# VHH binders against WD repeat-containing protein 86 (WDR86): the designs that were tried, part 8

Target 1, 376 residues: WD repeat-containing protein 86 (WDR86), of Homo sapiens (Human) (q86ti4)
Amino acid sequence: MGGGGSALRVCADHRGGINWLSLSPDGQRLLTGSEDGTARLWSTADGQCCALLQGHESYVTFCQLEDEAAFTCSADCTIRRWDVLTGQCLQVYRGHTSIVNRILVANNQLFSSSYDRTARVWSVDKGQMSREFRGHRNCVLTLAYSAPWDLPSTPCAEEAAAGGLLVTGSTDGTAKVWQVASGCCHQTLRGHTGAVLCLVLDTPGHTAFTGSTDATIRAWDILSGEQLRVFREHRGSVICLELVNRLVYSGSADRTVKCWLADTGECVRTFTAHRRNVSALKYHAGTLFTGSGDACARAFDAQSGELRRVFRGHTFIINCIQVHGQVLYTASHDGALRLWDVRGLRGAPRPPPPMRSLSRLFSNKVGCAAAPLQPA

## First folded at step 22 (VHH)

Design k31r (from h2a with D31K)
Fold by ESMFold2, fold request of step 23:
Structure k31r (fold): chain B 376 residues (1-376), chain A 122 residues (1-122)
Amino acid sequence: as target 1 above (376 residues)
Amino acid sequence: EVQLVESGGGLVQPGGSLRLSCAASGFTFDKYWMSWVRQAPGKGLEWVATISEDGSETDYVDSVKGRFTISRDNAKKSLYLQMNSLRAEDTAVYYCAREPEYYFGWDNFRKRGQGTLVTVSS
C-alpha cells in the first residue's frame, strides 16, 4: 500500500539522479541508470530491487532492458551488457572516445551514438564493432532503426538493405540515414537550424519525425531524403516525441505538449499545465502521461485534453517515465523511482467526433525524450 | 571551463537571514537561466528557485515563496539567493546550477558548483 494513493512505492536506493528508465519487453522488469555510476533492476510485480549493476566508471546516460539482458551506456565511453538474473557484467563494448549518449538493441544488434561524432553498430554476442557510421560534424544525440522487413525489397540482390536503415540525429542540425549492412550514408536530412534532440519513425510509412532546439518538428521520407512537413507552433526546444497511430505528441521546453496530425501537420491540441520543460511523454490506453522539470507527472485525457491527475512527490526534475499495466513509473534527478497507481484514470469509450479532419491512429514504438524507436 | 562557486553559507538561528552568492566563469553568463538547488542531509535534490537570462522571470518552490529572493547581476557574472525567515527545514547544501543545453536527464544538473552549507539551528 503506497503513500495514501499518491505513490504506491518510493524506491530511493540510487545515490544520485536517475537518468533513464527502461521496461523489459515482457513487462516483468525495470532498469534504471543513474548519476551514481550504477544501474539497478526492479521487479514490476512488487517494485523491489532485484540487482545492482556495478562497473561503469562515470554516470550512466541511458539504458535499455531486454528479457534476458540489460544494456547500459555511460560517460565513461563504454556500453555494458549485464545478465538480468545474476547482475553480472557479461560484456564491455569499447571503442567510443567520448560520452555514449544513446543505445538501441534491435534485430540482435547493438547501436550506439556518441559525442565522439559517430554512431556504431556492435555484435551483441561477439562484443565487436561491426560498423562505424562517420559523417556527422558534431555529437550524435539520438538513433532510430528501421528493420529490413519494413523496407522496400527492390531489388534483393547482394543483400541490399538486408541489415536495415539506421537514422541518427546530431547537434550539427542534421539527421542522417545509414545503410547498416554497408556503413554508407544513404541520406542527409537538412533543414533544422538547431540540434536534433529526438527522433521517431513511422513504421509503415518510412517517415522520420525529428524534434529540435529550433522549436520545430520536421517529417522526412527516409528513403528519398525529402522534407515532407514542418511543424511550427512550439516556442522552445522540442525535447521528446511519441507517435501513436497517425498522431504525433511532442513535449517542449515551452512547457507544453502538442498533438499533431502526422499526415497534415495540423496541431489538434495543446496540453498546458506544466511550470517547466516537458521532457517525458507516454501514451497509454487513451491517457497521455507527462513528466516535467517541475517535478510533477501528469495524466491527461488524450481526446479531450482534460487534466485528470497530478502526481506530486518528486523534489526535482522527472527525467523519464514508463507505464505498464495499471502503474506509472517515474524516475527523477532527486534519485527516486516512484510507482503510482493509475487504475482510476480509465473511462468509457468516447463517441466518435461528428466531422473531424483527417486523423490516423496506430500503435507504435516505446520512445522517450531522445530515445530511438524499437521494433520489439 | 565552466565554473560556479557558491559562498555565503553558515550557521544561523531560526528566523534569521543569509545571502548566498555564486560566482560564474567560463561561459556566457547572460545567455543562461540559472537555478538554486538544495540537498538536505539524507534527502534527494530539491529545486529551490530559477531566474531567466535577464532576471525578468523568476519562480520558486512553494515552501520558500515570500521568504527567498533569487537575483542576478550579469555585469558581475553573479547569482544570488536572499534567504529570510529561515526555518530548520531549510538546512541543506545549496548549489548554484546553470540550465542544460539539450535536456537529457544526465545534463539537467551537470553545470553546478560544489555547494555551500546552510545550517539553521538554535
Scores: ipSAE 0.657, ipTM 0.866, lowest interface PAE 1.5, mean pLDDT 87
Fold by ESMFold2, fold request of step 23:
Structure k31r (fold): chain B 376 residues (1-376), chain A 122 residues (1-122)
Amino acid sequence: as target 1 above (376 residues)
Amino acid sequence: EVQLVESGGGLVQPGGSLRLSCAASGFTFDKYWMSWVRQAPGKGLEWVATISEDGSETDYVDSVKGRFTISRDNAKKSLYLQMNSLRAEDTAVYYCAREPEYYFGWDNFRKRGQGTLVTVSS
């Protein structure tokens, strides 16, 4: 099965809540970012802490782990890149003037979103900002990247997407689509009446799904700006989204998860077991894993909707989850990283092929919303 | 600016009772769920109890069910925790917390007070 064993392990090295958890593409390491201002690297083989990443001057808000480098961002207004073997800080990315809420590393580019109302792209190796994306009227909370498109017909559409597109979501109630090569805003996606909390793209990167404090999910064509669908059955903020082929899973402050047909907007299942908001989702091998503000993680059979297991042990909110092999990892504001053996949970009759690329894109997993702490 | 000020902590004997209070200001109190969260010495944060905006829904961690009661007075903008049948394991700093607006992990315990210490000892 490949997990850290058959038994629960508790990793309590952090001295503050764990805000985010990232799995390396090769599946060998995990990265945690914490309220204690540090990040830590862990081995998936045995669950042991391999490195302590010190340097941030405030809490770590988010992180992304690559095979050779770790990336962290912080309320200290910086992003840092770290060598995963030595733990040495290799680069500090300075320029943001408020909390850096999210980052994304793709194709040797580093993207960031901030409470300073901007998103930015940076050269990973040079540490220098390549573009600033300015135009949101309030905090930029989340982002996703659509790699350059291969468009065989329309020259204007081909030109617009040729250098890739960045999609951002904001507390101003809009998402925006930016041409990465020029820095220009290509589209403003208007329709939400509350903050855009979460944002994912489909596999081609042509359709965006946004979740909002207005309790709706909306689907958009990011090139044309057209609103394609509205998903209206939630009764509270949509906190997290996951796309699995033609299905959308959404976690909400209304204490439910819903499954929807992406192409029609039909809600096909509601999962009701949580006592608080659902802040984390991960689909893996026919099982839907959830993390909740009630301090429990859960496993559901994705096809039948049956609750198969409740993972009790955390004492406060679960902020983030990951699955690798037959191990569920949960990161909590109680300061612990917990490992759970998930062998034998019901799933597809044959497991799908390993999907290592899914762990690289934050579009497959989103966290919770926040208000600004430090106005610029 | 959101302000939450806890009071009522102190030293009590096992089996005793204590009432915690939290004074809220700087936000519309009756629009938000409120919680008590505690941290024992050397341990992580533990959720204790939560109450809805109008007080109609409450929930508690299993270890305190039947012993603790969360309540609120929206006219006074105050949150309370009545703690009965106290045990040594209830020793902790107790925090009053408001629900976050946007649910990012780092914001889940940001709108809270400075805490009040409860010590249960013979």
Scores: ipSAE 0.688, ipTM 0.879, lowest interface PAE 1.4, mean pLDDT 87
Fold by OpenDDE, fold request of step 23:
Structure k31r (fold): chain B 376 residues (1-376), chain A 122 residues (1-122)
Amino acid sequence: as target 1 above (376 residues)
Amino acid sequence: EVQLVESGGGLVQPGGSLRLSCAASGFTFDKYWMSWVRQAPGKGLEWVATISEDGSETDYVDSVKGRFTISRDNAKKSLYLQMNSLRAEDTAVYYCAREPEYYFGWDNFRKRGQGTLVTVSS
């Protein structure tokens, strides 16, 4: 029974549940968004709160931390950009008419999804909406972005891809692929019989993986709109997805995580031990970390599926997890951010598979028996 | 609109018992898992217990195991929490909550009642 290590730090300054946790690209800072209508910036070095981001008029639903700015979205229908040093609000993005559910900053653009049935793209610096993506019949929940340079240089793709592709998931049971430059719907991905809750892109493969309340994961070609595969082994909503090295990890309401081969759809491993839904996933250096509705985080050996450690201390659902270096960060609806030491979880490096001595391949001298040239 | 109304809270002595009730309306009750959560004064929310849609599965936070029992009556659209051997640390506002549909952070336990206060004091 591996000793549930105590948290290195407990950050309990929020006055409401923490809905999301974002790690800065350099791993030096964390951003939390909370039910209390605020976001907080934290130093990863000591767990101290560096700034209070106050301004939203309702709960913060999602957040993203970049190097130079923090972004938050809220049930107040707005998105805000913040100075990461001073905590001052730099910009308010107004236009959505319902809850902003998720945001994504990429290529100096801000993407947002909302319960108003739209996704939008904004100029980060100007604060102006550049495109509205209208076509979903219900709430837009999740989104992912593929940059133009990650798309094939086909003439049709070039015009369509000048601004990249936005993929959205909705409660209407569809995902949509949008041309960012034109705002046009490129493809509607139909097949799910429930809400699309989560989405990840395999950018090099032009494949989207969607998770749904219908308990399935589906793989799609985002260019053609073709459904490539259906993953059908979960018994509850697929809540979160992570794509790592051609493996898809899925967390579900059925209290399991499953690992799938992205290319075949075969389930190669099931991670059990959760008492409630899996709410968050993070793969790091051969270890799979999970957050759960049972208020525990867990570390699994990703290859063997063995439970290595349980992190106990939260009193409510862990909504988000991040990992950087040797520290696990967990954000919970109990209002706390916790830091955990994850040293020693690395399984012994499997000895490199014995280099199959390439020497044996050369010996098949297929003696090309020179057929005797019959004399003419 | 989803409505959850808790009742049954009050003042009780240590070692005493109390039964909380929750009346649900505005949704198909027997299609959802239900939970009790609590908030002690000056503390964050704490999960207490969960019950499956048909009542066949239950789970509890460790601190209440063997003392609390969650149950439901789907015909009456009601959720219950029988609390026995109450302790001072059980003092909290207790909320009836519907399991989330989409399991986003902000969606988690968004559908809950106004709560009922349980005070355990000598």
Scores: ipSAE 0.870, ipTM 0.947, lowest interface PAE 0.5, mean pLDDT 92

Design k31r (from h2a with D31K)
Fold by ESMFold2, last read:
Structure k31r (fold): chain B 376 residues (1-376), chain A 122 residues (1-122)
Amino acid sequence: as target 1 above (376 residues)
Amino acid sequence: EVQLVESGGGLVQPGGSLRLSCAASGFTFDKYWMSWVRQAPGKGLEWVATISEDGSETDYVDSVKGRFTISRDNAKKSLYLQMNSLRAEDTAVYYCAREPEYYFGWDNFRKRGQGTLVTVSS
């Protein structure tokens, strides 16, 4: 029996803020990366710290957890791969010359983005850089990947799409689409008047959604480079995006979350309750979970917009959230990982496990009902 | 380079008052929300108060409402925290912080000063 959103556990082992939180594909482990220059592995069964990952020489900016390996990147300009059982560093990926902001492990390839104005792809096993993606005029902030089997199989497009496509977002106000096999820039997605902060792909439709400091979201055809839609109504930076079925959810520095019809650009709901920026989003089984700069996480009914629960306990911004089973995990700059019981929230079929990707790719196989249009 | 320099900390008795100041340079001060964040000994970071770019909106953590007042002077590029009715639990290093540029987790507390120590002891 549970009484709702009270914390099940507070994990305070880190000696600095937690910058990112990653759940393993099998749901058995969590990985946290911290300002203290370490990462930690945790068991989802009991919430105990299983390993301390030491080796980075500066703060850990981002992390991705796989079943048998953990990946971290850092302001020390490196990426590291770690054995999840022993905690030993198995590989150091060297070559970037500034902060590594994001990584993505997919299809036995490691992608990275950096303030050195490049993205790179590396052989996971050999530790060697396979390609450098150079052409952005400023920092590369975010990445997404479209595998070759998700792309058209025409003879011309098949050759161009061999190895898949990498999409990057930059402080230079553009996104770029790269052919991974050749390293060539296929498209430059121009239109934003500010940094591209976040990026998600609708892989079957070959559509990228970009969120920016210019307060807009834009949709693009990644094959043709065509701008398809502009989502205007936010009044501050668009910090995070989730794509669920044909809906886009966006979290913003304007303290709101908005839900949009992906195909038309219509804003169909605004979620207002946050006192500061909305830094994290996760949709799970009809419930929208948020993390905010006001140190609270929240659960909303995604269809109605009704606030169902507020999760209080953190003392500073929540940088990242994850949901697995009946537990919400929150990671904060206060240095704590918190686990919350979320049993009894509005029922919809539980989604399939998340895809093994840190780019916020979202499976369209678990839908949610579109919100009805509500005239004011 | 963004610079934020806090001052005004010190030792006070419970029930006393202090005024913290923060001098800002290296950025367009009146374009950014500003915050005070504190760290008590052995504890994690705690948000204390935030003020909008023109000073028209403020917000406070519940434990300091009615006792602390955040303010700013955009002409002097300065941020202030008036702290009244101080309690032992207010003992902390207090940091002046600017709103982050890109909102990545590691960026959220990067544009900040070195802090000023407030000790409330009896």
Scores: ipSAE 0.730, ipTM 0.897, lowest interface PAE 1.3, mean pLDDT 87
Fold by ESMFold2, last read:
Structure k31r (fold): chain B 376 residues (1-376), chain A 122 residues (1-122)
Amino acid sequence: as target 1 above (376 residues)
Amino acid sequence: EVQLVESGGGLVQPGGSLRLSCAASGFTFDKYWMSWVRQAPGKGLEWVATISEDGSETDYVDSVKGRFTISRDNAKKSLYLQMNSLRAEDTAVYYCAREPEYYFGWDNFRKRGQGTLVTVSS
């Protein structure tokens, strides 16, 4: 519970930049991972730090918070699982030989990507590596997972889809689709001429969207490997993506966000106001929230493109944002987590574009959360 | 390898001036935006100024506008910060930074120097 009701809170306990911010699914807690080599748990009710997660031997690159466990990965080449209530480290996942860049927790499976050119899957409970996904010729940056029940169950496809599919993006300019059960590469998605920085899945359509340093977004059929569309209007690296029904939102080093029709590739809106890279992007209830290298977050009306508010206070790059209920959370390389009251931004409800199965997208697969946000 | 070496820091009285320099090597200097970022004692990192690849666009944090000037010399692979009318609040370690390769949070301040200390004290 905050002291002044809807007042802004500033949480400055970290002694280094905050690289990532994760909300628990139930909305009760936040997890921050920092340059100071620690992670911290925070209460959404009052914004106070509930636990300090110490153990990593280098900066924390990314984190994911579940209701009962926190997960962190680090430049120390490890992943750690932590008890949310006590803050005790419960498991260290060892095997990577370089920076662990991203993780994804789904269905008692922990997926990781690393600068060691591999991705891996681990049993969350047992702590053992189940598979190594080797074949990328450079760093593996981003991950997404499609569960077995989201894939075709035809006789010919069932064996290939057992255990689901992992999609990885790499600095080698490719994405790859892996059969999780076997560890085998199912498809290599070739076309980008730069690093694949971000990735989201539209599993009802079996489509991956990849964003790249080559300034393009590409859509791919993950079953066939076919390149379906190229989105070419950005003038700089595509740092982050969010899929909202039939719409793709992209944040870029060209200082814009663009909205695209997923099915056609047509750019239908460009959001301008940022003075530097757009490093973070979150759609919530008709509002598009952004975080930027200019140290400001912003709220836009997603349909009209109108800038509704600028959130000033951070002194350096915003690396990550989250929104839940009527609160925007911003995490910055200035070392602060900030909470912003966004109740005054509530506009009229807008119908979303049609989507085949929104519940399937959120029941096992974390489609929008699986793709990395690339801080500016 | 990317190398950035800052120099020109020191002790100065309020109202004084200093000029910071940053020597760059190990990358194509004229392809990247460059920034100055500072850290005051006991505080977090603060962006100070940014300059485009060719120097045609500059931007500053409000607290230094009109007092600080960022510039670059692409032939010398050098970045500069002219600091005038210095105040006690400008006391900090000043870092020269290149824009990141991949824009991950941990990468956004990785391509930087070791910093140079500026102390504004009477």
Scores: ipSAE 0.698, ipTM 0.882, lowest interface PAE 1.4, mean pLDDT 87
Fold by OpenDDE, fold request of step 23:
Structure k31r (fold): chain B 376 residues (1-376), chain A 122 residues (1-122)
Amino acid sequence: as target 1 above (376 residues)
Amino acid sequence: EVQLVESGGGLVQPGGSLRLSCAASGFTFDKYWMSWVRQAPGKGLEWVATISEDGSETDYVDSVKGRFTISRDNAKKSLYLQMNSLRAEDTAVYYCAREPEYYFGWDNFRKRGQGTLVTVSS
């Protein structure tokens, strides 16, 4: 009877649902973005709100916390950079003409996707748009970035490699690969029959995995644009993806999480226990954590698929989860951030299989019975 | 445009019953899961109940199990919540909500009505 562990801390200072949660690289701070048009910085040590980031004119859709700055995007069509110590707005990035859905900070660049059918890249420091990626026929939802040094040194890749590759997913049913330096569309990944909701990159393999409302995951070579594999076992929208050690984890509206071999597309495990859609995934130290529309988070043994713990306390959908150390962080549309102790979820290290005492193999002393030399 | 209009709220005594209705328009009603959510005074949103597109599946928050019944009439494009054995803690604004299309955090339950107030008091 796994005692539903009480939350260590409940942070309920937002006046609207929390849409996204971002953990600082050092794990010392959290950033939440909310329906109330604000973001908040929190200390992970005590769960105290360190700063209120106020300035957006509409709900915050996404956020990312870096070491020296916080970034938020909003339905007000803007992105903002904030000082993490003072909470002051440092920069407003203007140019999108519709909801900014997602942002990504990488290599001192800010990438954004929008319902205006564009993705954009901005200079973080100057606040100027450096490139606009125009070509999607509908809303751009998700994005991922591959840095230049992660790309193969092939001549074709060298031209593409200047600035890296941006991969975007859209409601038009396509993903696109963009050369960041030129702004040109390198590849259009065609195959999905629904919106591309989520995207993860296998950078070493130059592979993109896309999840869609068509209930499929697809693997793509981002250089050639070739579809490598289709994963077809979900019965609902694929909402979130995580790539861990050549395994793809997918959360779906069908209330399941599936684990797939990235290389073969074989489903090796299905995690069942959710009463509603799976909205978030996080793998940590052999445990798979999930957030769900049923207002619960769960911990599964990633290898066996066994449900280890249910975290109850939220009253509405968990939109985002993070894990650092021995603490699970959950952000919900109920307006609360919750901290949970995840100690003891580590399956007892299976005792090393008993070293089969190799001792028994050597005892076949074939006693060479010396045949008695019959006397001549 | 998606429209959801809740009705049926009011003042009721503890132990009483109330039936909420939601009229839906502007979308293909029978293709979407529908939910009731509520917000008590000074509290965040709480999920109450969900029903599948054809009504074959239903789910409830534990606190209302056995007391509330969600139902739908696809021909009338209507969602219902029968509430029995009402308690003071059921006092809230009740919202009819459509299942999100993309399941982004900010997309979740954005398509909801203005709500109807249910007050349970002696």
Scores: ipSAE 0.866, ipTM 0.946, lowest interface PAE 0.5, mean pLDDT 92

